VH-VL binders against q9h9l3. Designs and how they scored, part 331

Target 1, 176 residues: q9h9l3
Amino acid sequence: PRKMVAIDCEMVGTGPKGHVSSLARCSIVNYNGDVLYDEYILPPCHIVDYRTRWSGIRKQHMVNATPFKIARGQILKILTGKIVVGHAIHNDFKALQYFHPKSLTRDTSHIPPLNRKADCPENATMSLKHLTKKLLNRDIQVGKSGHSSVEDAQATMELYKLVEVEWEEHLARNPP

## First folded at step 17 (VH-VL)

Design zc3 (framework fv_nivolumab)
Fold by ESMFold2-Fast, scan of step 17:
Formats: sequence, structure tokens, C-alpha cells
Structure zc3 (fold): chain C 176 residues (1-176), chain A 124 residues (1-124), chain B 107 residues (1-107)
Amino acid sequence: as target 1 above (176 residues)
Amino acid sequence: QVQLVESGGGVVQPGRSLRLDCKASGFTFSDYEMHWVRQAPGKGLEWVAVIRYDGSSEYYADSVKGRFTISRDNSKNTLFLQMNSLRAEDTAVYYCAKEGFWQSSAFLRYFDYWGQGTLVTVSS
Amino acid sequence: EIVLTQSPATLSLSPGERATLSCRASQSVDDYLAWYQQKPGQAPRLLIYDASNRATGIPARFSGSGSGTDFTLTISSLEPEDFAVYYCQQYDYWPLTFGQGTKVEIK
């Protein structure tokens, strides 16, 4: 019934010692995996650590990046009223400085049936790359040049679709 | 500055229970998964347990599963380890440990800060 | 369970010498590997994370390298304060595991 999207964000390090995580890229895909949004985002604070190994962000990406305030407005317009799927999605919402209703949030890092299908401990938080390899037989986050948030969002949606019927029934019986 | 302070260690008989506390300060406690790591006298490090940032999920090493319970109170910035059915081989210094920085799709479970440890001795 | 094997068990060296410590994983852990230093009576201290990144406040003489299954911690010139036990840790998969340690001691 409700429209569903998947999101993945990349963070860079700002603040003292680069220990604050600030939004630097966001990708949103629809149910079929088509890209609805994919922009580099300029943090309002000085970037101390690009965290390129994980983020894929480099200095050149900041040249044409969308300012945080504008990007946030665009992203929230897409997310509002939809079921939003992500992996450890609370981190994405923190980076966006956004509260999304728990009833419309789906976290593929916290779905016991998904871990069970992957022969992983049900109560452990598994990485996106491991779940994707075990359940979709696909390697993501390959190499050392950083992650693709588009690739991650697409994989996240496909993982959710494997348990969607079962998990939506669970949530209907056990509302968050 | 980040600080983790453990308490609750001591000498206890086999089969008894003990609860360890870890008080956190200097960071947003509710943003991080937290861990317990132990070290038996003269031995190496052994990972014990983890708890999700919101307290909704826990995972344990096989050696303690069913006997230990990790929990947290985010309003008090405190991590707990309830240790039941203690055995001589549980004798160790227990460390509270904080994960590194958070990233969206990568879990960076190295420990950038550790408490000073609290000694638990299980003996008759 | 991913097993981490550290070698040698003990390095006997003098101040000013170079120390090279190895950590080998039983299967690939990509770059999800950290190194810790532990001095007698103290908690472990993070030295290196993500295989090669120095933690805040760690002197430049410490460096990490490697990926996949083979990792190295190098101390370019030992200071008296560096004589300690060093542990590697993987965080690619559950359960989290540590190597058994390499003791760097005075010759």
C-alpha cells in the first residue's frame, strides 16, 4: 500500500579529530531499484577526514556538491510518508538530522528472519556486504576506492524484498 | 574527552552472580554499540558481548551465552553485564569498550576507547 | 570463527631497532583489522584501525599495512615505552576475535 524507497548515505569526518560524522552523499532508489536521488552533499563544517576507504568521497566531489540545507529539503520530500528501507538506517537519519516514524522504517540490519535465511546469528547485526553475498550471491563494496551508495541502496531494497511479506505481517501483528 | 569507568568486580564463588557497570562520558552514548571484552590473568583478549545502540538486540560469545546478559540504560549513559552461573574460567579483567566512528553501510567494530577494567575472580 | 595468528610470539630487541609484527587471518577480513598495545597493568590502547590508519595521538613510528589475510604492524625505531604486548583484532565477521599477542621485550 504505501510507496517504498531504499536509502544509503555516505559520511565524512568533521569536528574535533574528524570524529563527527557528517552527510556527504545520499542515494535513494525506488522499489524496482531505479535511482530517485543521488547527490554529493557539502557539509556546513570543515571536512577533516574524507574517510574515502568507506565513503568514496574525495575533495573533487565537493566542488559541485549540493549544500546540506538544500539537499536535506530535497531528500525529506522524497522520504516523507513512504516506507523507508535502509541498513543501520538510524545512522542515515542522524546524518540527515531527521526523524522518520518507526512504523514506516525498515532496517535490514535488524530483521531476524533475514539473518536466519543467511545462516547468520539472528540477533547479530550483520554487514550489508555479507548479507548480500549470502542471500543474493553478489559482491558489493568491492575494492578500496570507497562504497557506492547507489549500489548499497539497491542491494538493501533487494534484501528487504526477500522477507517483505513475512516481515510486514510480523509488523502488523507487532506494531513498533 | 571520552571516558569509560567500570565497577562491580570482586571475588565470588562458583555458581554465584555478579553485575558489572560501565559509566560512559564524553560522547553520545546512545549513538554507539557497546562491547565487553575480557582478559584472563596472563592470557590474551577475548570478546564477550555486544549490545545495539538502542538496547534492542544483544549478541554473545559462545563461552558465555545463556549465562551472561548485556544491557544498557541510555538515560544514565551506563552499560551493564549481568554474570550468572560463574565458573573459575570466567576469572578475568573485564573491559568496557566503545566502537569507532559510525558510518552508514560499514560496521567499524574496532575499539577506540577502553575502560581501565574491573577484576572478577571466581574461586571457592 | 576467524582465527588470527600472530608471529613471532616474542620479539627480543633493543631500543632504536625496527620491530615487525605479523598477524595472519584464517580467511579474508578485507581491511577490517585493528592493532592494540597493552602495557602491564593497563587497558589496551588502539594503535591502528582499518589496517593502516593511525589512531589519534599515536606516534608516526607506528604503521600498519596489509589486507585480506596478511597484516603487519611496524615500529620504525623502538622507544623504551614501546616494550609491551601487541594484539591484532578482526571485525569483519562475528564473533570478533583477537590474535594471541606478540610480546616485544628488551633483549
Scores: ipSAE 0.820, ipTM 0.927, lowest interface PAE 1.2, mean pLDDT 93

Design zc30 (framework fv_nivolumab)
Fold by ESMFold2-Fast, scan of step 17:
Structure zc30 (fold): chain C 176 residues (1-176), chain A 124 residues (1-124), chain B 107 residues (1-107)
Amino acid sequence: as target 1 above (176 residues)
Amino acid sequence: QVQLVESGGGVVQPGRSLRLDCKASGFTFSDYEMHWVRQAPGKGLEWVAVIRYDGSSEYYADSVKGRFTISRDNSKNTLFLQMNSLRAEDTAVYYCAKEGYWVSSAFLRYFDYWGQGTLVTVSS
Amino acid sequence: EIVLTQSPATLSLSPGERATLSCRASQSVDDYLAWYQQKPGQAPRLLIYDASNRATGIPARFSGSGSGTDFTLTISSLEPEDFAVYYCQQYDYWPLTFGQGTKVEIK
């Protein structure tokens, strides 16, 4: 059986007008929700916009943050060869500048049976917050001080587990 | 410099079809979900459709569901809206619109850039 | 469907005056709210996103406030170019919806 992990990243704004999303925190949890990795990450470019309302990142977190290249190496070592679960996970992979095989990627924002269980439109991309509330009766991403990537990764894994058997069977019959 | 340029608007009779194109430049088109928003003459804004960054999923306003098809060609940086079975109430300026930045597991579907719009008039 | 109600429908003011525009949501949209300005014959222009963040290039006289169901756009001192229609938009839930607009016109 292939091992499975869930990932959630936080991004800050870099580049012209702060419009580039650069990795500033990454959390990875195992199947049971135990934390395997959780580090603040220093982007190689000047941070223009901390996006603190959503990211939870502040200047203080950057003081002893792991440089991007080192963090990337640590993260990729954990992800390689595993089934990786995330929500809109393509953005996390872009921030990591990493290609993960589609056959080993699970995106909880793009699983029609999961939306159906939540009484949401099957083809709409639903937020993690709304799916977690509807299916797990939990409020995540609460308050104005930013999101917890650990909380988000844990919720993402739990959501995937609700459809895991059905979705893995679907993927076996319809390989990506 | 981000630029979105719509084309394909015109005058058509009820029941006919039109296809709108939106050419994007100045950003990595394949990284963003794209939307169509319309505005009837003298009226407010109405969201029409969205397409996932890779073209694998589409979602529509109830008013156009089953009649309109949103699609994209990432190799050409172009967004499309195929409009079938047009009705008088579809008369509007159609805008293509780009989403803002993505954060964590939240979607921020405000529109930081809009095209100039293309007018579609459905009349007999 | 989340309904956004803007008030007033029309504000008649003179240059130099403060404009206060309201947007009320039928249910909580948290901070997932944006404001746009539209002039005749032009596309909408983003002013405020995430309820209170000014978009790039938007003058400091524009500010957004509020959370949940009650939101306000404030223009501290109207310039001649600010006379336009203003729309709020929520992006907390599908379908995405806009308010009906507030027209700010010269007295």
Scores: ipSAE 0.827, ipTM 0.930, lowest interface PAE 1.1, mean pLDDT 93

Design zc31 (framework fv_nivolumab)
Fold by ESMFold2-Fast, scan of step 17:
Structure zc31 (fold): chain C 176 residues (1-176), chain A 124 residues (1-124), chain B 107 residues (1-107)
Amino acid sequence: as target 1 above (176 residues)
Amino acid sequence: QVQLVESGGGVVQPGRSLRLDCKASGFTFSDYEMHWVRQAPGKGLEWVAVIRYDGSSEYYADSVKGRFTISRDNSKNTLFLQMNSLRAEDTAVYYCAKEGYWASSAFLRYFDYWGQGTLVTVSS
Amino acid sequence: EIVLTQSPATLSLSPGERATLSCRASQSVDDYLAWYQQKPGQAPRLLIYDASNRATGIPARFSGSGSGTDFTLTISSLEPEDFAVYYCQQYDYWPLTFGQGTKVEIK
């Protein structure tokens, strides 16, 4: 398989007033969009705010969820040594309490050529929803019952593929 | 507790420059996109500029594009706005504003905390 | 750009009365809408985010509703400290925009 995966995580609110973002679901897909990992994850801290409108997480999803420490180990085994694609991916890595090398990280919210193809300002950080609609003519994150991290990871990989050749060449000339 | 403190406002003549600073405390500054929002005397709020959490990209309102530069120093928890070629229409109270929490692939750019503002008056 | 129109421009009410403030967007902003309160000489204060979520420390008498293009801020029973200017803000698309404001004043 190619040494490239895409990730998308869902977070719930923990800590004082629910202001800490804790991992509650993670989806990882390969280069072709096939699911490598998709699990609900139980945070070690009490969930104060499910953030269901965006996360899609509800109390029932926590019943058989994988404990954070176990899920983290499984996820890191998949990510380590691979090129990891995500949208605002620094948030996912923070929720995983994981450092991934910048040289192996691709953030589709911060790729000027991708915005250019979408007729968006090159330096504005565009949402995954808007980029996917403009470039793939596909509606994602539809409805008010939360996002699908599988759908988001798949869309993210497809968006990256649109600029992969150009962006990898740019990174080779301008290492991060 | 979260605090944002603006400074650098004052009275300047048209065509001159001014730099505003915003010192942040009480949160991990380097984790959040930061914004400048202004309000002309007796008028409503107008979004001015945003900068990515790591300082790598910036975006501006059309009214200030090419004249204003937003920047940040994460080691000092400080946000800046360099205002060049000032016009009378730039007269306003300038607020430093912090984004709310992040969620998945959605950017939630509401402002949970604001500074008290600093007045910039552009007049002869 | 997405234009937000607030109505009425001024709402004259007495303490204890219900206030209903409207914000209408020129195109759908989904649930990416916030409400702020501003008192003279002060910075705006976040009241509601994501259309209907009350911010930390905001009294239960404040509530937000609506989605898409039509949004409402309701204050169920006005307290003296609630007489202020209220702004809506969308964050679905660039540039970020605010409504022109609704002034809630003592009758």
Scores: ipSAE 0.806, ipTM 0.921, lowest interface PAE 1.3, mean pLDDT 92

Design zc32 (framework fv_nivolumab)
Fold by ESMFold2-Fast, scan of step 17:
Structure zc32 (fold): chain C 176 residues (1-176), chain A 124 residues (1-124), chain B 107 residues (1-107)
Amino acid sequence: as target 1 above (176 residues)
Amino acid sequence: QVQLVESGGGVVQPGRSLRLDCKASGFTFSDYEMHWVRQAPGKGLEWVAVIRYDGSSEYYADSVKGRFTISRDNSKNTLFLQMNSLRAEDTAVYYCAKEGYWQTSAFLRYFDYWGQGTLVTVSS
Amino acid sequence: EIVLTQSPATLSLSPGERATLSCRASQSVDDYLAWYQQKPGQAPRLLIYDASNRATGIPARFSGSGSGTDFTLTISSLEPEDFAVYYCQQYDYWPLTFGQGTKVEIK
């Protein structure tokens, strides 16, 4: 009976030499892949490195970006009480400075049946692009202009759906 | 400043066991997957093992599967490599290595910091 | 597994010359490629990550280029301290793999 959403965030580099990862975009989609939230987010610290190769974020995106404190509040209202799906989702929660209950968290980078279905080592953390290519026959994260967090969140939800029944049964028998 | 300090290397006979430790400082250890990489005398680099940030899963090179166990203690900022059933071909300098900065959109498994290395010699 | 082939195996050059080192992958690794420098008795030192980004503290004479399967490390003008072994590494797919190394030695 709980609602399910998928999340993906993008980071920019702040702090000394740009080595601190700060939230700069967040996308949330519902079970069907419809966008519930997609905003550029302004970090409270000076951006040293946009990390555009991975983030897709450029200076233009920061002009009307939502300040971190406000964006965090909006995002947490969407996530609270829901099953949240992500890929290496601990990084998304770290970027949000948020702890989501493990019982309501689903990490598509750490579901052995999903890796097995993809003919990948069960214990290895596989990239979203590789799992999506092997299981959905779709190329994501293409090109050098950065990744789309909407595309990543949508792919993550679709991947979870491939193992949802089996994995929910496993979690019911083996609560986290 | 980021530092990784290995210990536990030495000379052991084939078939025996040895444990390597790697003490980390200067970064949030629990945020990163950690790796072991080795280098046999006069040869190149070989990736050995990785452990997830929370210690919940491990993955190994085929050459060490079933013999080596990687583990971590996040409360002590320490990475371990338990090496069982050692063979002559396991003779190498063993490095612990830290992944690059974390991203949500990509796994950046290049090694921005390495320990000094600890020599393991398996000989009879 | 993804095989990385470095060429040449050895470069014999003098200080001041340009060094060009190649790394070819058996399949595309996109931009998930790093370069390391190693001197005898020392741990490897990261030079380049994500194919073309210089690591912290690495001199401007080092540059990386390429994408997919063909990568190049360039040292625009060799300094005495640059004579070392250089390794490429891919991190696109498991297991993580390194090239066999290119030794840059003094002529």
Scores: ipSAE 0.811, ipTM 0.926, lowest interface PAE 1.2, mean pLDDT 93

Design zc33 (framework fv_nivolumab)
Fold by ESMFold2-Fast, scan of step 17:
Structure zc33 (fold): chain C 176 residues (1-176), chain A 124 residues (1-124), chain B 107 residues (1-107)
Amino acid sequence: as target 1 above (176 residues)
Amino acid sequence: QVQLVESGGGVVQPGRSLRLDCKASGFTFSDYEMHWVRQAPGKGLEWVAVIRYDGSSEYYADSVKGRFTISRDNSKNTLFLQMNSLRAEDTAVYYCAKEGYWQGSAFLRYFDYWGQGTLVTVSS
Amino acid sequence: EIVLTQSPATLSLSPGERATLSCRASQSVDDYLAWYQQKPGQAPRLLIYDASNRATGIPARFSGSGSGTDFTLTISSLEPEDFAVYYCQQYDYWPLTFGQGTKVEIK
């Protein structure tokens, strides 16, 4: 089977009123949860809103951050040809300005069997925090200092592993 | 400038159907989950339904499950609510509402923009 | 479902006075809480999101505070246009729910 990685990105607000979401951190872990990539990323546009409550990003993290074009190239080399797992992963791909094939994409916010195991509505998009608590009995995204994209990517991979066999069989029968 | 414009409201008898439309402009419609929220005359706000950014999944308040269907056409920047088997208690102003900014794995389902609403009156 | 209880139901004040509005959740909603203002015949208007962030264009006299189960919306000095109904909304868990509203009316 293809290699599998999990990704989680953090965004900051750029553009008018800070309403544009721009990539500012990316973490990628392998199947076992080992970190393959974790860098702060400098957006090409002026940062209006650090969104620190959610992103965990502060001005200090931008000082030596990797420029977007360089970081994007590094990240895409890791993702290309692999099964990529994420939570609301379409947001990560938008921030990367990248198209990943649907057949190689796994979105833990959109896997009905995962919600079913968590005793959650199958068609509702559940937060990573709630699925991780219900299924792994672990609290993530705690406190007010922002989220750890490493922690989020690791939790996302562990959640996917709970339904991997069942979901891969489903996708083989119902190709995207 | 972000705008949401609802249409399709009116007076309808119990048991009948009605479809509401919401035309969006001023933002990338296909990037956002979209919601319907209603308000009965003189009462508070009640969340009704949500649809995923790509239209691939929908979720509903228990009060409307099995009767209402939310859908979207991203090529036309339009959100729909098909309301079947209408009841007197469905009488309300219906608002379409846009989610806030997207933030990785955090879902920020506050509503930064609302339409002006369309009144649906279900009466015999 | 998460129930949001707003208090008081009605707040009668004069322009220039401070308004303090409470919203309490039946269980923790972390910081996933928003406040809206609604005037008669109008759609709700976002004031505060993520418990304490002021929305674009909202005057500095509006502030939000709190986390978990206890939240407050403060209007430091009421202007005539501030007399309206205010709703809190949680977005931590499904279904999304609103408080019943607090009416701020002129004395």
Scores: ipSAE 0.833, ipTM 0.932, lowest interface PAE 1.2, mean pLDDT 93

Design zc34 (framework fv_nivolumab)
Fold by ESMFold2-Fast, scan of step 17:
Structure zc34 (fold): chain C 176 residues (1-176), chain A 124 residues (1-124), chain B 107 residues (1-107)
Amino acid sequence: as target 1 above (176 residues)
Amino acid sequence: QVQLVESGGGVVQPGRSLRLDCKASGFTFSDYEMHWVRQAPGKGLEWVAVIRYDGSSEYYADSVKGRFTISRDNSKNTLFLQMNSLRAEDTAVYYCAKEGYWQNSAFLRYFDYWGQGTLVTVSS
Amino acid sequence: EIVLTQSPATLSLSPGERATLSCRASQSVDDYLAWYQQKPGQAPRLLIYDASNRATGIPARFSGSGSGTDFTLTISSLEPEDFAVYYCQQYDYWPLTFGQGTKVEIK
């Protein structure tokens, strides 16, 4: 059995007019939901927009935050060789500037059986918040002060576990 | 400088087909879900379809489901809408639209850039 | 499907006056709400996203407020170029939906 982790990242706006999304926090949890990594990360570019409503990042979190290059190295050591679960995980990998093998990647925003179990359209990309409410009867991302990447990573792992047996069998029959 | 340029609109008879193209430039096309939105003459805006960043999944408004097919070619930065079995009520200006910035903790499906629109008229 | 109701359908105002436009959702859309401006023969232009954030290049006279089901777009002092149709849009749940529009016309 290959080890499995779940990841969730937060982004801030950098570049012209703050339109570039740069990594500013990363959380990784194990199969049981225990935190393996959770750090604020300092982008190499000037932060134009903290996007605090969604990211939860404030200027104070950037004081003593781990520089991007160092954080990336630490994160990649945790992810390499493992099955990595995420929600819209391609965005996490873009922010990390990292390629993870498709065969070891699980995206809970793109698993038709999970949407079916939630009585949602199978082909639509559903938010983590809505899937978690429908399937786990839990409210996440509450309030207006930003989201917790730890909470999001934990919810993502629990959602995957609901379809793990069925989806791993599907992937074995239909390799990516 | 982001640009979306649509083409392929025209006058067609009911029951026929038409394909719309949208050429994107000025951003990393393969990073974004892309949408089609339409507007009937003198009426409001109606969302039509979305396609995932990698082209692996599509979702449609009930009014076009089974008749329209959205697709993309990331190597050519081009979005497509294949419209089959066209009806008079499909007459509209069709816009391709780009989602705002990507943010992992939220899906932000507001449209920061729109094409100029291409008119599709279905009449006999 | 989430229905967005805009009111009033038409506002007849003079330059320099304040315009207040309403958008009400049939269920909570949290802060997943955008406002667009459209002039005849043109594509819509993003004004406000995430309920209250002004898009790049949009003048300070435009502001958005509200959360959940009740949203407002305010134009503090109308300029001649502001006479247009305004649409709200929600992106909290599928399908994405727009309000029917409010036309701001010159008296």
Scores: ipSAE 0.833, ipTM 0.932, lowest interface PAE 1.1, mean pLDDT 93

Design zc35 (framework fv_nivolumab)
Fold by ESMFold2-Fast, scan of step 17:
Structure zc35 (fold): chain C 176 residues (1-176), chain A 124 residues (1-124), chain B 107 residues (1-107)
Amino acid sequence: as target 1 above (176 residues)
Amino acid sequence: QVQLVESGGGVVQPGRSLRLDCKASGFTFSDYEMHWVRQAPGKGLEWVAVIRYDGSSEYYADSVKGRFTISRDNSKNTLFLQMNSLRAEDTAVYYCAKEGYWQASAFLRYFDYWGQGTLVTVSS
Amino acid sequence: EIVLTQSPATLSLSPGERATLSCRASQSVDDYLAWYQQKPGQAPRLLIYDASNRATGIPARFSGSGSGTDFTLTISSLEPEDFAVYYCQQYDYWPLTFGQGTKVEIK
C-alpha cells in the first residue's frame, strides 16, 4: 500500500494586527509515530502575535528557525505521493501554501465513523483534544504554554488508525 | 474593510419558509467557517448553525435541526439560511458571523465580525 | 450543553466607576471564551477573545481574566459609551453557547 504520514503545524500572527496566519512550526510523524520532521520555521513577514497560548512559539524559537521557503521545500518532499493525515488539515495546507490531492488526504476532524466511536455528533467538527480524550483516554494540549505539534501529529495518526480499515474501504467505494 | 450584509428578513406566517442571505466582502470568504446567530426581541444571543469553509459539512442547534439548512456559495461570497416550518419562537434578529483567525490545531470560534442583522417575525 | 451564567443581571453604576462582570461555565471551557458588547439596535461587538486577549480597536480600560469555569470582564473606569449589555460566549464544545447577558446601566 501507500506510505502514510501525519502532519501538524503551528501558526503565528503576521500582517495587519497579526490577523494573517503564518507557518512557524511543522511536525511530521510516520505510521508508528516516529518523528520524520520537526522544525521551527521563520515566516517571511514580521511576527506581530506569537499566539503562544496555542502555538507554543516564543521569540527564542525564531533565532535558529528554518526560513519558510527552505522548510516548505523539505516538507513537500516528505508529503508528496503519500497519504497525509491531519486534523483540520486544510489549515496546515494553507499555511504551507500547498495543494495535496484529496484522494491522498485524510482529515480526522471530519470522519463520521470516528465521531460515532467517540459518541459525538457525526457532522460536528470536533477538536483533536476532545477526540483524543474520548477515544484514547489521553489528555493532550495540556496547560497554558502552547501545543506540541509532535504530540498533535502523533495523536492524529493514532485516531486515524482506529477507523483506517473501514474508512479506506469507504473511500475505495466512494472515491473523493 | 470586512463587511457582512444580511437580507431576506420579513414577516411570515407559522409553518411557512424564508431564506436569508449574507453577502461577505473584505476577506477571503472561502477560508472561514461561517455561522448564523439569532436574538429574540429583548432576549440574549443564541447560536443557530455553522458551515465548513468548503460547504461540505453543516451543524445545527437542536432547536432548528431538521427545519433550517445552512449553505454557502464561495464563488459569490454568500452565506444562506433556508428556514422551513417556521415557528413563533423563531422570531429574532438573525446575524451572520465570521470566525476569527485560524490555527491548525485549535478551533477558535469567536466572532470578530457580525452583520447588521435581519429581522424575521413569525406571526399571523 | 455548556451553560454560561452571567452575574449580576444588571449593574447600575456612574461614569468613572469600575465595572466587574462575571461569567461562570457549568464545566471547564479552558480559555475558549469571548466577551461581546451590544448597544440597542446594534450588532454585538467583540471585546475579548481567548479569555484575555483584547480585540482590535478595543480601549485599554477593557480587560478579561479567568480560565476554566470562572471568568471576569473588567471595565476599569466607565465611559458614557460603555453603558450597554455584555455577553460571554464559550467555544470549547458544541453547541456554541452564550451567557444571558449583564446590563450595565447608568444610575
Scores: ipSAE 0.824, ipTM 0.930, lowest interface PAE 1.2, mean pLDDT 93

Design zc36 (framework fv_nivolumab)
Fold by ESMFold2-Fast, scan of step 17:
Structure zc36 (fold): chain C 176 residues (1-176), chain A 124 residues (1-124), chain B 107 residues (1-107)
Amino acid sequence: as target 1 above (176 residues)
Amino acid sequence: QVQLVESGGGVVQPGRSLRLDCKASGFTFSDYEMHWVRQAPGKGLEWVAVIRYDGSSEYYADSVKGRFTISRDNSKNTLFLQMNSLRAEDTAVYYCAKEGYWQDSAFLRYFDYWGQGTLVTVSS
Amino acid sequence: EIVLTQSPATLSLSPGERATLSCRASQSVDDYLAWYQQKPGQAPRLLIYDASNRATGIPARFSGSGSGTDFTLTISSLEPEDFAVYYCQQYDYWPLTFGQGTKVEIK
């Protein structure tokens, strides 16, 4: 049987004008929401824009951060062979420079039954914040000091559990 | 050096069809959700449609739903808008627009780059 | 649908004066708010995103402030090239919506 984890990453801006999104934190939780991994990650390039309003990353977090190459190895060991749940998860995989099989990937931003339960248009890509509020009656990503990737990963797993049985049956009948 | 170049606009009779193209360059096209935004003569901006980065999902403004189809070809860095059953109220400059950067489960759907627009005039 | 109301509709000022433009949302959009400048015959140009972040290449005289339902775009000292129409846009919820625009015109 496959194990299931949820992932959420924080990005900072690197490259020209800070337009490149580079991994700066990654959190992974198990099916029950327990933290399996949560580390600040040092990008190999100079950080131009910490994007603190969204990322919660500040210079102090980079002092003892795990170098990207080492963090990537640790993260991929956790993800490999598992069903990985995320919200707009393709962006997390890009930041990790990693390809995860589509058959083992679950994107809560692209599950029509989840939107339907939230009374949202099935084809619209909804934010994690709005789905969590509508379906779990919980406010996440509050305040102006940045998001918690642990909180986001936990919310993402809980959202997936609401449609897990229905969606796994759908995927079994309609493999990606 | 991001560039979006629209083409396909023109004068068309009510009830006919027209296809708009938007050629993208200077960024990894397949990484971004892409939008169409229009502006009627003398009026403000109106969002029209969005397509997911991989082309697997599309969403439309109520005013065009069922008549317009947004699509993309990532191998050619091209975005399309197929406009069917055109009406006088569809007369507008149509802009291709690129989303800003992605950030941690937050969809930042502001438009950092726009094409120069292509005029569609629906008249008899 | 979230309605954005911009005020004033028209702002008549002289070069060197301070311009203050308002955008009010019918419900909270948090900080998911952008400002654009549009000159006749041109596409809109991004000025401010995430309520207060200045886009690349935008002069320091432009600043954005506010959160929730009440937002302001300030131009500290108008230059001749700043006379244009300005639009706010929210991206917190579908459909994406724009304000009706504020025209900043020379007095």
Scores: ipSAE 0.785, ipTM 0.918, lowest interface PAE 1.5, mean pLDDT 92

